# Ledger of designs, part 37: VHH binders against Aspartate dehydrogenase domain-containing protein (ASPDH)

Target 1, 283 residues: Aspartate dehydrogenase domain-containing protein (ASPDH), of Homo sapiens (Human) (a6nd91)
Amino acid sequence: MADRGPWRVGVVGYGRLGQSLVSRLLAQGPELGLELVFVWNRDPGRMAGSVPPSLQLQNLAALGERRPDLVVEVAHPKIIHESGAQILRHANLLVGSPSALSDQTTERQLLEASQHWDHAVFVARGALWGAEDIRRLDAAGGLRSLRVTMATHPDGFRLEGPLAAAHSPGPCTVLYEGPVRGLCPFAPRNSNTMAAAALAAPSLGFDGVIGVLVADTSLTDMHVVDVELSGPRGPTGRSFAVHTRRENPAEPGAVTGSATVTAFWQSLLACCQLPSRPGIHLC
Short names: E, the ipSAE of ESMFold2; O, the ipSAE of OpenDDE; V2, 0.75 times the mean of E and O plus 0.25 times the DockQ between their complexes.

## First folded at step 22 (VHH; framework vhh_8emy_2)

Design R4 (from Q2 with A32E; at its last look DockQ between E and O 0.93; V2 from the best seeds 0.87)
Fold by ESMFold2, look of step 22:
Structure R4 (fold): chain B 283 residues (1-283), chain A 118 residues (1-118)
Amino acid sequence: as target 1 above (283 residues)
Amino acid sequence: QVQLQESGGGLVQPGSSLRLSCAASGFTFSNEWMHWVRQAPGKGPEWVSNINSGGDYTNYKTSVKGRFSISRDNPSKTLYLQMNSLRPEDSAVYYCTTEASPWAFDSRGQGTQVTVSS
């Protein structure tokens, strides 16, 4: 651990989260010992007029020339699948799309690159309320079931494959109920909180944590996350149990609720304060 | 080279019980989560239940919880689904699989038909 000046931060993705992070990094970064050194977006036109040209990275493969200490992904799991290991060659990585880790090949490749290049993989907890409590309970052997239900207006979904063809006949339709691993490939933008839960509970993992995706037409300006967990049965047949309901205000049709933006900023700050170690770490 | 063979289906009345079996080979059965998936004619596949490698973690789709019981016998490489209090809406072809996704069609056996009808 040596003092060598500010942490150099690159941002991959310039959607709603990316724009917020870039704005905060430019405004507050220097006081926090952080320096924005590049922004990349698949459509570079979105950066014109809002990101200084000197910070615009045109080719993601050239990111090493900016000498980042941390690269923050706020784009899509596809970036993690395709470029995550290469990013880890040059910098620590904060994964904003934890659903990418439902793919076992991707997880293995990130772990191998992390260990080879001695860079950490940090994963944002997103909208997952109580992630540290879940992690501690799991580590103590006290977690037996974990179910995460995400409900939003159908317009807030970005579904793929066979799930994209799902019909929502009533005001409230369960689009999926099953292991988080089975959902993530088909709801990569709408399964990040569930993926964070799977990472917080490695005893269960992506196969043991159950995700439920609900389309609810009454939720025009709200995203709802219910987290339900239980521990082992005790001598009386009772189990420890927690039910948390988080209501996240959101613009109509938005994939990401307003509270998630602030939580992601806190994840970025937290991972800059964590010891840099190989491996995958929830922050 | 995963090989899965389901059996135990049949035609039964509502309220009946049925026990499905899945014979597995070509992989280390005791290292895998195992799942039951079902598909009714003209409908998409849906996940029903799973069980971890050791058999001590089980999960169920809400509509079957309390009626169905998943189990496994690792020495015989066999997965089971005990289905009690069967309803007409449980009618489907049932598949066992190592894949969490109900849409992973190439990773399942031939299936076994369950028909619940008066």
Scores: ipSAE 0.777, ipTM 0.930, lowest interface PAE 0.8, mean pLDDT 89
Fold by OpenDDE, look of step 22:
Structure R4 (fold): chain B 283 residues (1-283), chain A 118 residues (1-118)
Amino acid sequence: as target 1 above (283 residues)
Amino acid sequence: QVQLQESGGGLVQPGSSLRLSCAASGFTFSNEWMHWVRQAPGKGPEWVSNINSGGDYTNYKTSVKGRFSISRDNPSKTLYLQMNSLRPEDSAVYYCTTEASPWAFDSRGQGTQVTVSS
């Protein structure tokens, strides 16, 4: 960063993550060589009193006027579907809703835009523990299976479509088990960690990585993410295996835990240090 | 046009075995992940198993792991599901599909009925 001028950062979305990022960018950005240049939210009223008017962007299509180097999406996968390619015309993109990439058309469009405009697509790892290790293992041909289980209180889920309709109250219920690609459209806010795993493990991808959603009424103040993976059988007949359990404090009903908010900030900082080459990069 | 035809279902006793087949046509079978999904009466569809294009990666629902085995023959464009140690809770219509979503109703065949009962 020392050799570059300050990076101009735009934030798309002003929910929990967006608010945190904006606050940090304003407070710590200057000393880190980062400058917040705009904040956009679908409901502009949410920014009132918190974001300086001069930083509020009313029309997302006008983001180019702010000359961002990086645009951070922390809104919804729909924003990536609709505006991802457009954003890439003007700046590098940090995707906070990786579930958007489960849509093959969206993925293709982002890649094409990335290549065409010579801007990078970064993807935040979010709550995925061991993302880099998974990526390296997969790259070495050592990954055979990957399963990601997300367990939270029922109030922490934001489910849509048939998945929402199938929801049944109980002490502990498996709401979904299957390929991540099949889950993302109906759990856009609860499948981001799984989506990140799919991106970390391209040999399996969205079709090969298995996602499991568990509603657990006992988890009143915590999100739990289990990652289970295996490799090929070794000479002894045993397979390489890893099981990680991430317990993340969370307010009741919260979709995102506190540690994930912090992790996202680290992803943002990491993106600013990486080369801006075309392609999709997990950070 | 994607065409899928499931077969091999039937009425069997608990502990028995069945082998389901799915004949595929109308697309490049060897390039696609293939899935088995099932739907029991009064329940939503659920994913059961899948296999990558080359057949070297397989996944299973936890409840069928160790009992079911998915395989494929790309030259004949056929998907298989070997079901061992069948249980009453395995009773459902079984579908093969190219879609990862269990709710993708338009991308599967007519299904084959599996009934496990004493």
Scores: ipSAE 0.917, ipTM 0.968, lowest interface PAE 0.5, mean pLDDT 94
ESMFold2 (binder alone), look of step 22: mean pLDDT 82; pTM 0.837

Design R5 (from Q2 with A104L F105H; at its last look DockQ between E and O 0.94; V2 from the best seeds 0.85)
Fold by ESMFold2, look of step 22:
Structure R5 (fold): chain B 283 residues (1-283), chain A 118 residues (1-118)
Amino acid sequence: as target 1 above (283 residues)
Amino acid sequence: QVQLQESGGGLVQPGSSLRLSCAASGFTFSNAWMHWVRQAPGKGPEWVSNINSGGDYTNYKTSVKGRFSISRDNPSKTLYLQMNSLRPEDSAVYYCTTEASPWLHDSRGQGTQVTVSS
């Protein structure tokens, strides 16, 4: 690890996560062996005055000219749907929007590009506490049920389709309860922790992991994630069970809480220590 | 070319039981997760239950857990929903589907009406 040359990192997306990553890459990157080589955003005006002009990429299709080793997506699942395979032609890809993988066509296209160009698809664990324990339990055949509940103020949602018209008449309303695959297309920015759980538990997958989306008007500056799992029933009729509750401070109306930003930085650092191998890998 | 046909609904009193069936064709039934979705008049559709291809993983909406039981018979390409201790709020048209989203289901029939009335 000590003798590794600088890794060339491109950042796709300049919202809250993108701004934090760019700031940390510029300040701490050189000491960690990382070099920021481009930033792209859907609205280039967001970069003006904060990203040095030499690092601003105007056209995502030109990313190969920056010779990245890793491209970090922190924009939206749509970027993964539309551009993920082309990014993998040039670099390893860290997916910040794992809800994109609920679409089976997208998953297949990423795996095919990953195999063809010999680049890894990394997925950030995000706000999912205990992801490695879930993965190991699932691999051992010890996972029978996994339920993830996300609760936040309605202003923290970025909902689409039938969920965009949803009303929250009471202080606490369940907007969705069902398979994670059924939610991701309609809550693409609010289902990433659930998508990470589905990827951590492939025996259940996107159809077997249950997501619950809750609008709670009392949560003006906090996002809450509850993860509940159980294993098979033992001889006494009891089963192994875990329940975790993660409270994430968030700016009012924010989709992404403060703890998620820090966790994503750690995922970026972790995936830079992994070998560049084809396939989908949690980091 | 997915074809699904629901049956077994009816008018019953609270506390009664019904067993719904879903005949499937046009896809490899034994490789698919199957779901039950329901829709009451004037309400949005909601997911009720699902079962994996082998039948060893099942999930239920919280409000039906312990009362409903999903099962499947892969040789006959048939999905079932055993509905016990029925309540008036269970009244709806029930659909089986391969689609995980309750808003995007591929039912070919009218579904099967369940009406629970005092």
Scores: ipSAE 0.727, ipTM 0.908, lowest interface PAE 1.1, mean pLDDT 88
Fold by OpenDDE, look of step 22:
Structure R5 (fold): chain B 283 residues (1-283), chain A 118 residues (1-118)
Amino acid sequence: as target 1 above (283 residues)
Amino acid sequence: QVQLQESGGGLVQPGSSLRLSCAASGFTFSNAWMHWVRQAPGKGPEWVSNINSGGDYTNYKTSVKGRFSISRDNPSKTLYLQMNSLRPEDSAVYYCTTEASPWLHDSRGQGTQVTVSS
């Protein structure tokens, strides 16, 4: 990074993650060779008093005027559906809502745009522990099953459609169990870790990775993510197996835990160090 | 047009076995992930099992693991679900589908009724 000048970074979304990223970029960006060049949010009022007016972008379609090197999406998968390809025209893209890639049309459009404009699609791993290990294992043909369970307090879920309608929380309730692809449209904010897993394990993908949502009233200030995977059966009849449990402190009702916010910052930094190759890359 | 036709359901006692079949046409069966979903009266649809195009990857709902087995025959374009050690809670209409979401009904057939009762 020392020989290429500062990277110009735009942030799309000014929720919890966006606010954190913007704050860090302003405070630490210069010493890291990063320059915040714009912040966009659907509700511009949210930026008032917090983001300098000169950095506020009112129209997302005008992001090219700010000449970003990297655009970080931490808003909603809808932004990726609608504007992902357009963003890639101008800059590399860090996707903070990987659930968007469960839509095959969106994935295809991003890939095509990436190739056409020679910009990379980066995907934040978020709360997925062991993303690189999963990726390597899968690449080696060593993965046969992958299950990701997310457990939070019922208030931590933002569910839509039929999944929201069916919600009847008890002390501990499985809200969903099935392919990640089937979940993402109805839990766009709660399926990102699972989506990242699907991207880490392309042999299984969104159809093969199983996601489980659990509402647990005892989890008042914590998110729990379990990742369970297995390899093919070996000669002895035993299979390679891994089970990780991630306990992440979270404010009551929060969708994103504190450690995940930090992980996003690390993903952003990682993106800035990676070569800009077309394609989808986990960071 | 995707056409799916489920069969093999019936009324059985707890502990019994059934084998469901799904005849597929109207799409490239050998390239598709296939799913079994079920819906019981008064309950929403739920995913049960799926299998990749080649048949080398299979997944199951936790409650049916060890009891159910999904398989496919690509030449005959047929999907199967072997159900062993059936329980009353397995009672539902079973559908085969190309959709990963259990709530999407556009590609499933008429379903086959499975009733487990003593």
Scores: ipSAE 0.912, ipTM 0.967, lowest interface PAE 0.5, mean pLDDT 94
ESMFold2 (binder alone), look of step 22: mean pLDDT 83; pTM 0.846

Design R6 (from Q2 with A32R; at its last fold request DockQ between E and O 0.90; V2 from the best seeds 0.88)
Fold by OpenDDE, fold request of step 23:
Structure R6 (fold): chain B 283 residues (1-283), chain A 118 residues (1-118)
Amino acid sequence: as target 1 above (283 residues)
Amino acid sequence: QVQLQESGGGLVQPGSSLRLSCAASGFTFSNRWMHWVRQAPGKGPEWVSNINSGGDYTNYKTSVKGRFSISRDNPSKTLYLQMNSLRPEDSAVYYCTTEASPWAFDSRGQGTQVTVSS
């Protein structure tokens, strides 16, 4: 970073994650060689009083004028569908909504844009624990199954389509169980961890990784993510297996837990240290 | 055009076994994941099982693990679901599909009825 000057960072989305990132970039960015160059939000009123007017971008199509090196999306998968390729024309992209990549057309468009403009697509791991270990096991040909279960209070879900219509939680209800690709379109804000897992495990992908959503009324102050995987069979006949449980503090109704916000900041810092080569990279 | 035809359903007693088949045509069968989904009366569709193109990766809904087995024969373009130790709650119309979404109604066959009752 020392030879390039400060990296110019734009933030797309000013929700919980966006607010945290903007705050950190303003406070700590200079010491880390990062400069916030714009913030965009679909509702510009949300930035009022918090983001300096000079940093507010009114039209996302004009982001090129701010000459960003990295654009961080923390808004919604729809932004990636609609503007991902456009963003890649001007800068590297950090995808905060990895569920967007469950759409094959979007994935293809991002890859094509990445290659054409020589900019990288980074994807934040979010709440996924052990992402690098999963990736390494898969790369070695050892991954056989991967299941990601997310449990939250019913108020923490933002479900769409038929999944929203079917939503009738009891004390503990499985809302969805199946391939991650089938989940992402109807749980765009609650499937990002599963999507990250699919990207970490290319041998299984969005079709082979299983996502499970659980509504649990007893979870009033945390989100729970379970990752279960199986690997190679050993000499005794037993298979390699891992089960992780991540308890993340969260306010009732929150979509994102507190530790995930911190993890996202770490992803941002990590991607800034990686070479900016075309392709999709989990960080 | 994708064509899928399910068969093998029927009325059976709890604890019995059934083997479902799905004949596929109109697309390259051997290069994609295949799925079984089911829909019971008054309930939404739910994913049951899937298998990758080569047949070496399989997944199952938790409630059917250890009882159901998915397999495929690429030369004959046929998908199978062996269902053992059937339970009343397994009663549903079972569909074969090329899509991961249980709600992808346009990418499945007419289905085959499975009824488990004493």
Scores: ipSAE 0.928, ipTM 0.972, lowest interface PAE 0.5, mean pLDDT 95
Fold by ESMFold2, fold request of step 23:
Structure R6 (fold): chain B 283 residues (1-283), chain A 118 residues (1-118)
Amino acid sequence: as target 1 above (283 residues)
Amino acid sequence: QVQLQESGGGLVQPGSSLRLSCAASGFTFSNRWMHWVRQAPGKGPEWVSNINSGGDYTNYKTSVKGRFSISRDNPSKTLYLQMNSLRPEDSAVYYCTTEASPWAFDSRGQGTQVTVSS
């Protein structure tokens, strides 16, 4: 961050992640070379009484007037679909809703804006354990399959369309098994770890990484993520394989587990240390 | 416009094999992931398998892995699903599609019925 002097940071979204980031930016930002310059939320009433009025941005289209160096999205993939390219006109973008990139039109628009305006698209790795190892394995041609299973209490899902009507008859029900691209439109807030995996493994991408959603009524205060991968079959028919299981405590009904909030802050700090260059970069 | 025509379904006994075909036209077949989805009566559609443009990456739903094999022939613009060791729970209308989502009804063919019954 000292390379450029203080970075001017805007925050889009004022839910749990947004509130945590704003609080940390106000408390620790100046010491870290960061200055919060705006907060925007679709419902501006959420900011009243907790965000200083001078930092409240009422119209997202006016974000350029705040001259941000980085805009952090912690709201919803719809913001990335609607405003991502406009943000990239003015600043680097840290995407907190990587499920938005499952939409090929959105991905293309962000890449085009990134190249045109010379701003980076950063993507937070969120709850994805082992993201850098996956990226390096994929880059070396050593990744053949990648499957990400998320299990949580049904109350921790924010599902849409046909998944919103899905029946969970037993204590443990598989709601979806298939390509991450097919899941993201209907689980936009519950597929971000899977989307991060798809971005970490571009040889597979959103069509080749398989996502599994499991509703488990016994997980009242826990989110469980299993990541399973394998490499190409060797001469003996055996493959390199890794399985990780991450158990993340979560407040009942929360979409995001408590450890993920801290990890997101670390992603923000890490991307501020990276060179600003066009393209999509996992941080 | 995308046009897909499935064939090869039928009524078979448990343990039998079938080979489904999907003839494709109206798009560049060789640059697309292709998918099989299925739908049993009274149930939602579900993804079964996919294959990338080059044919070198394949994925399967857990319940069919080891029994089904997806393949493609890019010169003839044809997608295949070899179904071995068929079970009654595999009974469904099978569709090929260019879309990863099993709910993308406008992007699939008419389907081919597979019925596995004693």
Scores: ipSAE 0.815, ipTM 0.938, lowest interface PAE 0.6, mean pLDDT 89
ESMFold2, look of step 22: ipSAE 0.802; ipTM 0.936
ESMFold2 (binder alone), look of step 22: mean pLDDT 84; pTM 0.854
OpenDDE, look of step 22: ipSAE 0.919; ipTM 0.970
ESMFold2, fold request of step 23: ipSAE 0.777, 0.806; ipTM 0.925, 0.935
ESMFold2 (binder alone), fold request of step 23: mean pLDDT 85, 85, 85; pTM 0.866, 0.864, 0.866
OpenDDE, fold request of step 23: ipSAE 0.926, 0.925; ipTM 0.971, 0.971

